# VHH binders against FYVE, RhoGEF and PH domain-containing protein tag-77 (tag-77), part 9

Target 1, 198 residues: FYVE, RhoGEF and PH domain-containing protein tag-77 (tag-77), of Caenorhabditis elegans (x5lx76r375to572)
Amino acid sequence: KLHYAAVEFLKVQNNYVQYLKEMAVLYPEYMERFGKRVGRDLLASHNGHENVVLQIKKIMVQILPIHEMLLKEIDKVCSNWDSRYPNMSKTIGTFADFLKCCQPFLDNKADFLNKLLQLRNEDKEFDEATYMFETEVFKRGKKGAVIQQLDQVHQNFMRYKLLMLRYSEYLIDDCDEKEKAQEAIQKLENVTQAVNQK

## First folded at step 26 (VHH)

Design dd3 (from cc2 with T33I)
Fold by ESMFold2 at other seeds, fold request of step 27:
Structure dd3 (fold): chain B 198 residues (1-198), chain A 123 residues (1-123)
Amino acid sequence: as target 1 above (198 residues)
Amino acid sequence: EVQLVESGGGLVQPGGSLRLSCAASGFTFRDHIMSWVRQAPGKGLEWVATIYTLGSYTEYVDSVKGRFTISRDNAKKSLYLQMNSLRAEDTAVYYCARSTYDEETGDYEFDYRGQGTLVTVSS
């Protein structure tokens, strides 16, 4: 049904904004609190470089405001929804060009994965703190390990393209909204190809 | 520690009204979608309503549409359920729940729930 397809954008975007906050805010804060209890700075520089958790935080904090704005716009569309006048396509199309904001994260994802795995292997208290974060924060929400969650940034692009395709399937042929949906899908495809080239 | 405390339940006649409140603490309330769920005597949990983080988008189970209104006040970290035109079938313990949308199942999951407040609708 067209209304359900439109609302799925809100539900998916809300989940993604929560993911960004978990990685940008909750994980670093958890590591600080755990470190204080055990007398360690778990976010200290490692091997002459800034701690990987803080490197990830810096990038996620730059991505987050764009996605919070998108969440607000999608929420407005859904809260005022009238299936006689469907209007999600403009919102998605307008924001598609800005979704490249994740490129610095994707350029460094493999390095972040390697550094996180290495730190967990080399620092027993860092590893225990990450494990406890995963069990207390992620497992209550049916989420996997922190390592697996680094893929969410890439998967978000693919999800928006699929959501637009499903939304477009429920639109009446040869209407302005369907044309705008096709334009938004093309923009999402262009962004997806650009990020996949890395 | 996440804490949810419900209040406002009681005994009411059919057709009457009650307003439930939930005070939240131990997490950033404005970042989480919130729900009311209920459990009738001898039954499992039933999802009643959900409200999204901005307080604008809401969803309801069909049996309460038009009668119940979910709302939130992010500044006060509070969730509300205004229940009008109550029926005997609404008798249940009502729980405030912190919620997550599960994209794979299409359902809400509830990772924290309060102690509940009893609503009894009886002549």
Scores: ipSAE 0.708, ipTM 0.884, lowest interface PAE 1.1, mean pLDDT 87
Fold by ESMFold2, fold request of step 27:
Structure dd3 (fold): chain B 198 residues (1-198), chain A 123 residues (1-123)
Amino acid sequence: as target 1 above (198 residues)
Amino acid sequence: EVQLVESGGGLVQPGGSLRLSCAASGFTFRDHIMSWVRQAPGKGLEWVATIYTLGSYTEYVDSVKGRFTISRDNAKKSLYLQMNSLRAEDTAVYYCARSTYDEETGDYEFDYRGQGTLVTVSS
């Protein structure tokens, strides 16, 4: 049904904004709080480089506002929804080009993963703090290690493409909204291809 | 520590109205979707309504659509349920619940709920 397909965008986007806040805000703050309790700066430079948690935060701070704006726009579409005049495609298509803002994260994802694993192996208090964060934040309805959550940025493109395909299937052929849906799908495909080039 | 405290329950005649409140603390209220769930005597937990973080998008179980209104005040960290045209079958303990949408199941999960407030609808 077209309405349920449209509402799924809101539900998925809300989850993704929560993920970005977990990684950009909650994880660094947790590490700072834990570090103060044990008399350590767990976010100190490592091997002559800025701590990987802070490197991730810097990129996520650039991504989060874009996705908060998208959440607001999707919420507006869903809250005013009328299936006679479907209008999700413009919102998704407008933001599709902005989704390339994740490129710096994706370019560095393998490096972030390796640095996280190395730091957890070399710093027992960092490792314990990360484990406790995983236990407290990923409890009840969330799963996986911090390293598995790094995949959410890339997987978000696949999810939005799938959502647009499902939404488009319920639209009347040869209408303006269907054409805009196909344009949005193409934009999402292009972003996915550009991201996968490296 | 996450805390959810419900209030506003009581005895009401069929066709009457009641407004439930929930005070939240120990988490960033504005970042979480919130729900009301209820449990009738001797029965399981039933989802009633959910409200999204901006306070605009809402969903309801079919049996209460048009009669109940969920709302929130993010500045006061409060959740509300306005209950109109009450029926005997609405008799239950009502719980305020912090909620997450599970994309794989298509259902809401509730990781915290309060102690509840009893609503009794009888003549």
Scores: ipSAE 0.700, ipTM 0.881, lowest interface PAE 1.0, mean pLDDT 87
Fold by ESMFold2 at other seeds, look of step 26:
Structure dd3 (fold): chain B 198 residues (1-198), chain A 123 residues (1-123)
Amino acid sequence: as target 1 above (198 residues)
Amino acid sequence: EVQLVESGGGLVQPGGSLRLSCAASGFTFRDHIMSWVRQAPGKGLEWVATIYTLGSYTEYVDSVKGRFTISRDNAKKSLYLQMNSLRAEDTAVYYCARSTYDEETGDYEFDYRGQGTLVTVSS
């Protein structure tokens, strides 16, 4: 049904915004609190560079407001839904161009992974704090380790395209909304190709 | 420390109304999907309603549609359930729950819930 396909955007986007907040806000704050309890600065510079958790935070706090606005717009579409006048395509199409904001994270993902693995291996208090964060915060849902979640940024692009294809499938042929859906799908394909070519 | 405290339960006659409240603390309430779930005597836990973070999008189990209204006040960190036209089958302990949508199963999961408030609908 067209309405349920539209609502899936809200459910998926809400999950993604929660992921961004977990990594951008909750994880660094947890590491600070844990560090104070054990008398260590767990976010101190490592090997002459800013701590990798703070590097990830800086990128994700720039991404987060864009996705919070998208969540708000999707919520509005779903809350005011009228199947006679479906209208999700414009919202997704407008925000598709902004999804490239994740490119700095994707360019650095392998480096972030290596630095996180190295830090967890070399600093047992950092490792313990990360494990405790995973058990306390990731109690919601079936999420894996923090390091395994680094792929969520990349997977998000594929997810939007899939959701738009499903939504478009249920639209009536030869209508304005279906034309806008095809335009949004094309924008998502263009963004996906640009990020995958790195 | 996540805490959810329900209140507002009681004894009502069929056709009556009750309003349940839930006070939340220990987390950023406005960022989380919230639900009401209930457990009738001798039964398992049943999802009743969910409200999304902005307070606008809501979902209900079919048996309560048109009779119950979920709402939230993010400034007061509170969740509500207005229950109208109550029936005997609505008798249950009602729980406020913090919720997560599981994309693999298509269901909500509840990672924290309160101690519950008893609603009894009896003549």
Scores: ipSAE 0.702, ipTM 0.880, lowest interface PAE 1.1, mean pLDDT 87
Fold by ESMFold2, fold request of step 27:
Formats: sequence, structure tokens, C-alpha cells
Structure dd3 (fold): chain B 198 residues (1-198), chain A 123 residues (1-123)
Amino acid sequence: as target 1 above (198 residues)
Amino acid sequence: EVQLVESGGGLVQPGGSLRLSCAASGFTFRDHIMSWVRQAPGKGLEWVATIYTLGSYTEYVDSVKGRFTISRDNAKKSLYLQMNSLRAEDTAVYYCARSTYDEETGDYEFDYRGQGTLVTVSS
């Protein structure tokens, strides 16, 4: 059904914005609070470089506002939905090129993963704090380990593409919305190919 | 220390109205989708309604559509349920719940729930 396909964009985008806030805000703040309790700066530089948690935070705080704007626009489309005049494609197409804002994260994802695993192996208190964050904050709603959550950025591109394909399947041919849907799908395909080549 | 405190329940006759309230604390209320769920005596939890973070998009179980209205005030960190045209089958403990959409099941999951407020609809 076209309405359910449109609403799925809102539900998926809300989940993704929550993920970005967890990684950009909640995780660094948890590590700071845990560190103060045990008398350590768990976010201090590591091997002469900025702590990986702070590196991730810096990128995520740049991504987050774009996705908050997208969430607002999708919410407006869903809240005012009329299946006679479907209009999700413009919103997704407008923001598709902006989704490339995740490229700095994806370019560094393997490095971030390696550094996070290394720090957890070398620093017992960092490891304990991360485990407690995963247990106390993530366990609600069956979220996985922090390292699994690094894949959310790439998985989100796959979700948008899948959602657009499903939405487009319910549109009639030879209409403006179908044309805009195909344009949005092409933009998402181009971004997906660019990020997969890293 | 997430806290959700429901109020506004009571005894009401069929056709009557009640307004439930939920005060939230211990988390960033505006960042979470919120739901009302209910549990009739001896039954499992039933999802009733969900409201998204901006307060505009809402969903309802079919049995309450047109009779119940979910709303939120992000500045007051409060969730509401206006219940009109109440029926005997609406009798339940009503819980305010912090919610997450599970993309794999297509259902909402509830990670925190208050103590509940009892709504009894009887002649």
C-alpha cells in the first residue's frame, strides 16, 4: 500500500536520527561520566592522536543536523498525507545529494573500527565503560554492540534505496511523482556506488 | 533513571470521557517516540497509540480510532491520551511507554513503562 510505504520513511528516519544522537552525544557523555567516577579521562588522546570516540563524534555532529531536517520534512509529508497526491519523492530527492555528508565517516570507518577495538583491548576501563554503555543504554530495543552500530551509516543508504524502490512500485506509471521517484532512486544509486568503492 | 508517571484514570460509565496524563523525566523527552499501551485484567499488553517526536504524526489501534487522541507537550515533557466514547472493553491499566520502532518486525518495542493508571468502564 502506498501510504504504508511512505510512512516507513518516517519510521526508519526517526530510528536513524536516534542512532546519530546516541553516537554523537550519549556515548561520549557516558564515557566522560564513567571516567570521572573512576578518576580517568577515558576520552584522552591515544597514541598521540585524538580519541576515536571524539573523532566519531565530530563527524556525527555534522551529519546530525542534515538528518534532523530530513526527519522534519518527512514528518510533514506523512502528517499531511493524501494518497491522491503522493509527494515523498521530492523530499528524498532533495536530500539524496546531502546524504553524501556521511562520506568522511565511511572513508574512515575501517580505521575507526580498528582504533575502537584496539583501545578496548588496551584500556580495561575504557572497555568496561563501553560494555556498560552497551548494557545500560543500548539493550533496550535490542541494539547490538557499539562496533556493530558503526555499520548503521552504510545500512541507512541501503534502507533509503529499498524504501524508494518499494514506494515507486506502488505509483502509477506516467506521472510526475513516478518520474521524481526514479530520479531519487538514481541519486541514491550514485551515492551508494561512490561509498561502496572505498 | 527514566521515570514515567501516569495519572487521570478512574471509574467512568460507558460513553464517558477521561484524559490521561504522563509526566516524563530522566531522558530527553523530545527525542523519543511515545506510546500508550494497555493491559486488561488477565490479558497481555495491547498497543493503543503512538506519537512521533514532533507531535504531528500519530498512529492508533483500529479499536480506538476516532475516539482517542494522543498528544504531547515537549516543553512540559508530558504525554496525553484523550479518551472519548469509552466502552467496557476499554477497561485496562494504561501505561505511558517510551518506544522504538523495530524495522524487522514492523512493531513498536517499549523499553520503559510507568506504573500505570487504571481505567474502569462499567455501568
Scores: ipSAE 0.700, ipTM 0.881, lowest interface PAE 1.1, mean pLDDT 87
Fold by ESMFold2 at other seeds, fold request of step 27:
Structure dd3 (fold): chain B 198 residues (1-198), chain A 123 residues (1-123)
Amino acid sequence: as target 1 above (198 residues)
Amino acid sequence: EVQLVESGGGLVQPGGSLRLSCAASGFTFRDHIMSWVRQAPGKGLEWVATIYTLGSYTEYVDSVKGRFTISRDNAKKSLYLQMNSLRAEDTAVYYCARSTYDEETGDYEFDYRGQGTLVTVSS
């Protein structure tokens, strides 16, 4: 069971890095291609501000390198796994404080949601393009609507805390790795509490 | 347009070896988990192996563990399956598949696959 719990970190982190790339790269690119087919710039400024899709992209490209580095470290742990020397807790604990890099996204999430909904209501071609992206890209991957995907950033903190709790359950009592697991859980709880406070 | 093109199938004796290749295009190959799946005559699809994006972490179905090796070359956008100690039950059409881990079911899902390459293990 301990090996499966450790590997779950890799599987979840890979999914999250893919999500960041979908929002930072695939969605803007899809909107550009759809726009060219219909003769419109779907990413043009709206209400005197940069298009919300591009605002989201700018923040996502800032947090992506941190999560790519975490993915590499988790992959290394899983690929070299030896249950006699479990060692996931250090990797998670080391990166826990860096996960606050998502704070600019979380600070603006409500604004992004409102701007995205407003743009979809006011621009029929933007709305159609977003619907087609959701149908062709997200729903083939079972990801749901773009609006719902704005939640993935803060949900990632919840997932890591739950993964650490599950991993810790399989560790032998009174060992150094379990102590490190509790330290990592505390760091994740502190970050989770900070990002859940409004 | 996502394209996956398998090659390397053929007829081989029990105990023999084959190496399958898959050429990928139309997506950023290095960003995706990749799998081999197979379909034996008259059967459903069976997951065979998965390799993660960095090419290091791999998983296999129990029936091929120790005999098959999945690998990838991200620079060449290619996926491989080295099959050793082949058995009659390995006879199937083998598909290269782009994969996603479903956190709720604990299974892999395959959103694109190629047309497949036939492997026949028979004397």
Scores: ipSAE 0.704, ipTM 0.884, lowest interface PAE 1.0, mean pLDDT 88

Design dd3 (from cc2 with T33I)
Fold by ESMFold2, fold request of step 27:
Parts: sequence; C-alpha cells; structure tokens
Structure dd3 (fold): chain B 198 residues (1-198), chain A 123 residues (1-123)
Amino acid sequence: as target 1 above (198 residues)
Amino acid sequence: EVQLVESGGGLVQPGGSLRLSCAASGFTFRDHIMSWVRQAPGKGLEWVATIYTLGSYTEYVDSVKGRFTISRDNAKKSLYLQMNSLRAEDTAVYYCARSTYDEETGDYEFDYRGQGTLVTVSS
C-alpha cells in the first residue's frame, strides 16, 4: 500500500539519525566517562595523530544536521499524509544531492577501520571501553561491533534508493508524483554511483 | 541506568477513561521512539502504540484506534497514553517501552521497558 511505503521512509531515516548520534555523540562521551573512571584520556592522540574516535565525530557532526533536517521533513509528510495527494518524492528529491555530504567519511572509511583496529590492539583500556560500549549500546546482534557500523553510512544510500523504488511502484502512471519519483530515483542513482567509486 | 516508570493504572468501569504516564531517565529521551505495550492475563506482549521522536507521527494497533492517544513531552522526558472508551478486553499490565524499528522484520523491538502499571476494566 502506498501509505506504508511512504511511512517506511520515516522509520528508516529515524534509525539512521540514531546511528549518527551514536557515533557522533554517544561513543565519544562513553569513552570520556570510562576514561575518567580509570584515570586516562582514552581519546588522546595515537601514533602521532588525532584519535580516530574524534576524527569520526568531526565528520559525523557535519552529516548529522542534514539528516536531522531530512527526518523533520519526512516526519511532516508522514504526519500529514493523504494518499489522494502523495507528496514524498519532492522531499527525497530535494535532499538527494545533499547526501553526498558523506563523501569525506567514505573517502576515509578504510583508514578509520585500520586505526580503530590498531588502537584497540595497542591500548587495552580503549579496547575494553569500546567492548563495553558495544555491549551496553549495541545489545542486539543487529547493531554488531563498532567496526561493522562504519558500513551504515554507505548502506544508507541503498536504503533510500530501494524505498523510492517501492514507493514508486504504488503510484499511478502518468501522474506528477510518479514523474517526481523517477527524478528522485535518478538523483539517488547518481549519488550511489559517485559513492560506490570509493 | 535506563529507567522507565509507569503510573496511572487502576480499576475502571467499561466505557471509562484512564491516563497512563511514564517517566524516563538515564538516556536521551527525545532521541528515541517510544511505545506502549500490554500483557493481558495469560497472554503474550501486544504492541499498542508507538510515537516518533518529534511527537507528531504515531501508530496504533487496530483494536485501540480512535480510543487511545499516545503523546510525549520531550522536555519532561515523559510518555503518555490517554485511554478512552475502555473495554474489558483492554485489561492488561501496560508497559512503557523504548523502541527501535527492525527494518528486516518490519516490527518494533523493545530494548527496555518498565515494571508496568495494571489496568483493570470490569463492572
């Protein structure tokens, strides 16, 4: 049904905003709190570079406001939904080009992964704190380890594209909303291709 | 420590009303979708209603649509359930639950819930 396809955007986007907050806010704060308990700065520089958790945070805090704006707009569409006048496509199409904001993260994802693994191997207290964060925040196997969560940024594009395809399938042919849906799908395909090159 | 404390349950006649409240602490309340779930005597947990983080989008199980209203106050870290036109079938322990949407199953998962508040609808 068209309404359930539209609402799926809200549900998926809410999950993604929560992920961004976990990585941008909760993880660094957890490391600070754990560090205070053990008398250490777990976010101190490592191997002559800024701590990887802070590097990830800096990028995520730039991505997060864009996705919070998208969440708010999707929520408005869903909260005022009328299947006689479907209107999700404009919102998705307007924000599609801004989803490239993740590019700095994706350009550095392999480096972040390597630095996280190295730091956990070389700093026992950092490793213990990360493990405890994973158990207290990622209680279900679906969230997994922090290193597995680095893929969420990339996977988010696949979700948007899939959601638009499903939504478009329920629209009647030759209507304005269907045309806007195809435009949004094309924009998402272009972003996906640009991102997958990395 | 995540805590959810429900209140407002009691004994009420069919057709009556109750308002349930839930006080949340130990997490950033405004960042989480929240739900009410209930457990009738001898039954499993039943999802009742969910409210999204901005307080605008809501969903309800069919049996309570038009009778129950979920709401939240993010500043007070509180979740509410206004229950009107109560029926005997609404008798249950009602739980406030912190929720996530599981994209694979299409269902909500509840990672924390309170101790519950008993609602009894009986003549």
Scores: ipSAE 0.691, ipTM 0.877, lowest interface PAE 1.2, mean pLDDT 87

Design dd5 (from cc2 with S99T)
Fold by ESMFold2, fold request of step 27:
Structure dd5 (fold): chain B 198 residues (1-198), chain A 123 residues (1-123)
Amino acid sequence: as target 1 above (198 residues)
Amino acid sequence: EVQLVESGGGLVQPGGSLRLSCAASGFTFRDHTMSWVRQAPGKGLEWVATIYTLGSYTEYVDSVKGRFTISRDNAKKSLYLQMNSLRAEDTAVYYCARTTYDEETGDYEFDYRGQGTLVTVSS
């Protein structure tokens, strides 16, 4: 039903904000704490470059506030939901152009993957700390490798397009909200294409 | 260490009220969706209510809508359940649970819960 489709935006966005906090805040903090216990700076520069964990953090802290704002706006829509006056499409359409803020991450994803794999191969304590982070933070349905989670940024665009398509399916034809839904879908497609252009 | 400690259970008559509390520690409470779940004698675990991180969006199982109110205080790291118009079928051990939404199944999952607090509703 239309209400369930609208609420799915909140549930998916909440999950994504949690992912961004894991990568931007929890992972670097975990590596610092583990490093202190073993007498190492696990976030020190590697091969003359800033540590890959800090490079990822820098980009994620730029992305996170935009998505926290979107979460707040989606939460307002869901908390005040009235199916007689559906109104999710404006919120999604308004923030669609801001979602390309992830472009610096996507441009560097392959490099981040390679640097992370290299550091894990070359630094036993970094590798153990990353493994322990994966075990403790990804517990209960979040178990998985940090490397596998790098795809979440790109997949977020596809997820929103799919959510808008499903939401639009339940809207009555010939209403303003369905027109706004199609506009939001087009904006999401345009952002996805711009992000894929390199 | 993640800890969730429930309190406020007891024996009440049908039509009565109770307020359950849950004190959270060992994690960033404001970043997590929280739920109440319950287990009636001889039954499995049943989801009761969920509240999202900002404290405004809530969901309830149909059988408690209009009678129960979930709330949270992020500054105090506390979760609450106000239970009004209690019925015999509300008799259960109530658990405070840290909650994730599984996008694949469409269900809530609970990775930590407390020891529970017993609510008994009987004449």
Scores: ipSAE 0.718, ipTM 0.890, lowest interface PAE 0.9, mean pLDDT 87
Fold by ESMFold2, fold request of step 27:
Structure dd5 (fold): chain B 198 residues (1-198), chain A 123 residues (1-123)
Amino acid sequence: as target 1 above (198 residues)
Amino acid sequence: EVQLVESGGGLVQPGGSLRLSCAASGFTFRDHTMSWVRQAPGKGLEWVATIYTLGSYTEYVDSVKGRFTISRDNAKKSLYLQMNSLRAEDTAVYYCARTTYDEETGDYEFDYRGQGTLVTVSS
């Protein structure tokens, strides 16, 4: 049904904004609180470089406002939904190019993975705190380990393309909204292809 | 410590109204999708209503549409359920829950932690 396909954008975007807040806000805060209880700064510089958790935070904080605005726009579309005048495609198409804002994260993903693994191996209290964060925030691995969640940024592009394809499938042929849906799909395909090349 | 404290239940005649409240603490309330779920005596949990983080988008189980209204006040970290035109089948313990959408199954998952609040609809 067209309404359910439209609402799926809200549910998926809400999940993604929650993921960004978990990585940008909750994880650093959790590490600080755990560190205070144990008498250590778990986010201190490591090997002469800024701690990897703070490096990830800096990028996610730049991404988060864009995705919060997208969430607000999708929520507005869903809250005012009328299947006679479907209108999700403009919102998705407008924001598709901005989804490239994650490219700095993707360019550094392998480095972030290596630094996280290294720090967890070298610092037992960092490892314990990360494990506890995973179990308390990720509901004991429903979302997987922190290292597996670094792929969520990449997977978000794939999910939006699939959502647009399903939404477009339920639109009436030869209408303005279906044409806008195809434009949005093309933009998402371009972003997805660029992301996969890296 | 995540806490969810429900209140506002009681004994009500059929056709009456109640307003349930849920006070939240120990987490950033405004960032969480919230739901009411209920459990009738001897039965499993039933989803009742969900409200998204901005307080605008809502969903309801068919049996309560038009009678119940879910709302939230993010500044007060509170969730509400206005229950009108109550029926005997609405009798249950009502819980508020943090809600996660599972994209693979298409189902909600509920994290409820409070004692619940009992609603009894009886003559």
Scores: ipSAE 0.716, ipTM 0.887, lowest interface PAE 0.9, mean pLDDT 87
Fold by ESMFold2 at other seeds, fold request of step 27:
Structure dd5 (fold): chain B 198 residues (1-198), chain A 123 residues (1-123)
Amino acid sequence: as target 1 above (198 residues)
Amino acid sequence: EVQLVESGGGLVQPGGSLRLSCAASGFTFRDHTMSWVRQAPGKGLEWVATIYTLGSYTEYVDSVKGRFTISRDNAKKSLYLQMNSLRAEDTAVYYCARTTYDEETGDYEFDYRGQGTLVTVSS
């Protein structure tokens, strides 16, 4: 039904904001606490470069506020929802233009993956700490490994396009909301193509 | 260590009211979706209500809509359930639960819960 399709935006966005906080805040904090217990700085520079966990944090901290604003706006739409006057499309369309903020992460994803794998192979305590984070915070059997979560940024674009298509399917033809839904879908397609072109 | 401590249960007559509380610690409470779930004697867990991180969007199982109100205070790291017009079928152990949404199944998952607080509704 249309209400369930609209609410799915809130549930998906809430998950994504949690993912960003896990990578930007929880993972670095976990590594610091674990390091103190074992007498090591697990976030120290590696091979002459800033630790990859801190590099990921810096980018995620730039992305997070934009997505927290989107979450707040989606929450407002869902909390005041009336299926007679559907109004999710404007919110998604407005924020679609800002979603290219993920480009620095996508440009570096392969490098982050390689650096994480290398560090886990070369630093036993870093590897153990990451495994324990995955077990205690990610519930490893459900979310998988930190490495697999690097794909969440790209998957988020695909989720929004799919959600908009499903939401639009339940709207009546020739209404303002369906026209706005098609505009939002087009914006999401344009951002997705721009992100994939590099 | 994640801790969730429920309180406020007790014996109440049909039509009565109770207010349940849950004190949270060991995680950033304001970042997590929270739920109440309950287990009636001899039954499995039943989802009762969920509240999202901002405290505005809520969902309820149909059997409690209009009678129960979930709320949260992020500054106090606390979750609440106001239960009005209680019925015998509301008798259960009520648990405060940290909640995740599984996008693949469309279901809520509860990764941590407390020991619960017993609500008994009996004439």
Scores: ipSAE 0.737, ipTM 0.898, lowest interface PAE 0.9, mean pLDDT 87
Fold by ESMFold2, fold request of step 27:
Structure dd5 (fold): chain B 198 residues (1-198), chain A 123 residues (1-123)
Amino acid sequence: as target 1 above (198 residues)
Amino acid sequence: EVQLVESGGGLVQPGGSLRLSCAASGFTFRDHTMSWVRQAPGKGLEWVATIYTLGSYTEYVDSVKGRFTISRDNAKKSLYLQMNSLRAEDTAVYYCARTTYDEETGDYEFDYRGQGTLVTVSS
C-alpha cells in the first residue's frame, strides 16, 4: 500500500540516524569509559597515527546533521500524510544531492576497516571493549559487528533507491507525484554511480 | 543502566479515562523510538502504540485508534499514554518499551521494558 511504502522511509531513516549516532558518539564514549575502568587509553594514537575510532567519528559528525535534517523532513511528510496527495518524492529528490556528504567516508572505508581489524588483533583491551559494545549496545544478532556496520553508509544509497522504486510502484500512472518520483530515482541513480568508484 | 518506570494505572469504569506515564533514565531518551505494550491476564504481549523520536509520528493498534494518544516530552525524558473511552478488554498490565524497527521482518522489537502498571476497567 502507498502509505506503508511512504512510512518505510521514516523507519529506515530513523535507523540510519541511530547508526550514525552510535558510531559518532556512543562507540568512542564506550571505548573511553571501558579504558578508564581497565587503566588504558583505548583511543590513543596507534603507530603514530590518530586512532581509527576518532578518524571515523570526525567524518560521521559531518554526515550526521544532514541526515538529522532529512529525518525531520521525512517525519513531517509522514505525520501529515494523506494518500490522496502523496508528497514524499520532493523531499527525497531535494536531499539526494546532499547524500554525497558520505564521500570522504567511502574514500577511506577500506583503510578504516584494515586499521580497525589490526587494532583489535594487536590490543586485547580494545578488542574486548569493542566486543562488549557490540553485545551490550549494538544488539548482536540483529545489527551485527562494528566492522560489518562500516558498510551502512554505502548501503544507505541502495536503500533509498529501493524505497523510491517501491513507493513509485504504488503511485497512480500519469500523475505529478509519479513524475517527481522518477526524477528523484534518477538523482539517486546519479549519486549511486558517483559513489560507486573503482 | 537503562530504567523505565511506569505509573498512572488503576481501577476505572468503562467509558472512563486514565493517563499513564513512564520515566526514562540511563540512555539518551530523545534518540529512541518508544512504545506502549500491554499484557492482558492469561494472554501474550500486545503492541499498543509507538511514537518516533521527534514526538510527531505515531502508530496505534487498530483496537485503540481514536481512543488512545501516545505522547512524549523529551526534555523530561517521559513517555505518556492518554487512554479515553476505556473498555473492559483494555484491562492489562501496560509496559513502556524502548523500540527498534527491524527492516528485515518489518516488525518492532522491544529491547528494554519497565515493570508495568496495572489498568483495570470494570464497573
Scores: ipSAE 0.741, ipTM 0.899, lowest interface PAE 0.9, mean pLDDT 87
Fold by ESMFold2, last read:
Structure dd5 (fold): chain B 198 residues (1-198), chain A 123 residues (1-123)
Amino acid sequence: as target 1 above (198 residues)
Amino acid sequence: EVQLVESGGGLVQPGGSLRLSCAASGFTFRDHTMSWVRQAPGKGLEWVATIYTLGSYTEYVDSVKGRFTISRDNAKKSLYLQMNSLRAEDTAVYYCARTTYDEETGDYEFDYRGQGTLVTVSS
């Protein structure tokens, strides 16, 4: 059980890094390619502001390197795993404070959602291109609609605490790793409160 | 368009070795978890092995542990399966697949596209 709980960190983190790349890189590129095919700039400014897809990209590009570093460290833990010497808690605890990098996205999420919905309602080609992206990229990965995926940033942050709690439950009581797990859980809780409260 | 092209199968005696290759194109290979899956005659698909994006973390079905080694070369956009100590039960068409982890079910989901490569282990 402990081994699978530790590996779950890797599998969840890998999914999240894939999500960040899909939103930061693949979605804008798909919109550009579709736009060229139909003779439109689907990423043009809207209502006097930069296109919402590009606004999302700018923030995701800042978030992505932090999570790629975390993925690399989690991968090292899992690749060298020995259940007699569990050691995931330090990695999660070390990165907890850096996970606040999601704050700029969360501060703007409602605005991004509104702008994305508005643009899809007002621009037929934008809407079709987004639907095709969802069909060709997200559905093959069992992802939902782009709009539903805006919640992944917040949901992913909550997942680290849940993963730590489940991992900690399989550790032997009164061991160093369990103490480090509780410290990591406390750090994650503190960051969660900071992220939610501003 | 996403393409996955398997090769390296053939007829081998029990105890022999083969190396399978998969050439990938039409997507950013280094960003995807990859797996080998196989289908024995008259049977459903069976997961064989998975390798994560960095090429370090791997998982294997119990029946092939110690005999098979999955690897990848992200620069060449290629996935490999080294198969040693082959047994008759390893006879199957082998496919490479892009792999996603479903957090709700705890299962892998496989996107395989190629023709596969036939491995036959018999005397």
Scores: ipSAE 0.720, ipTM 0.889, lowest interface PAE 1.0, mean pLDDT 88

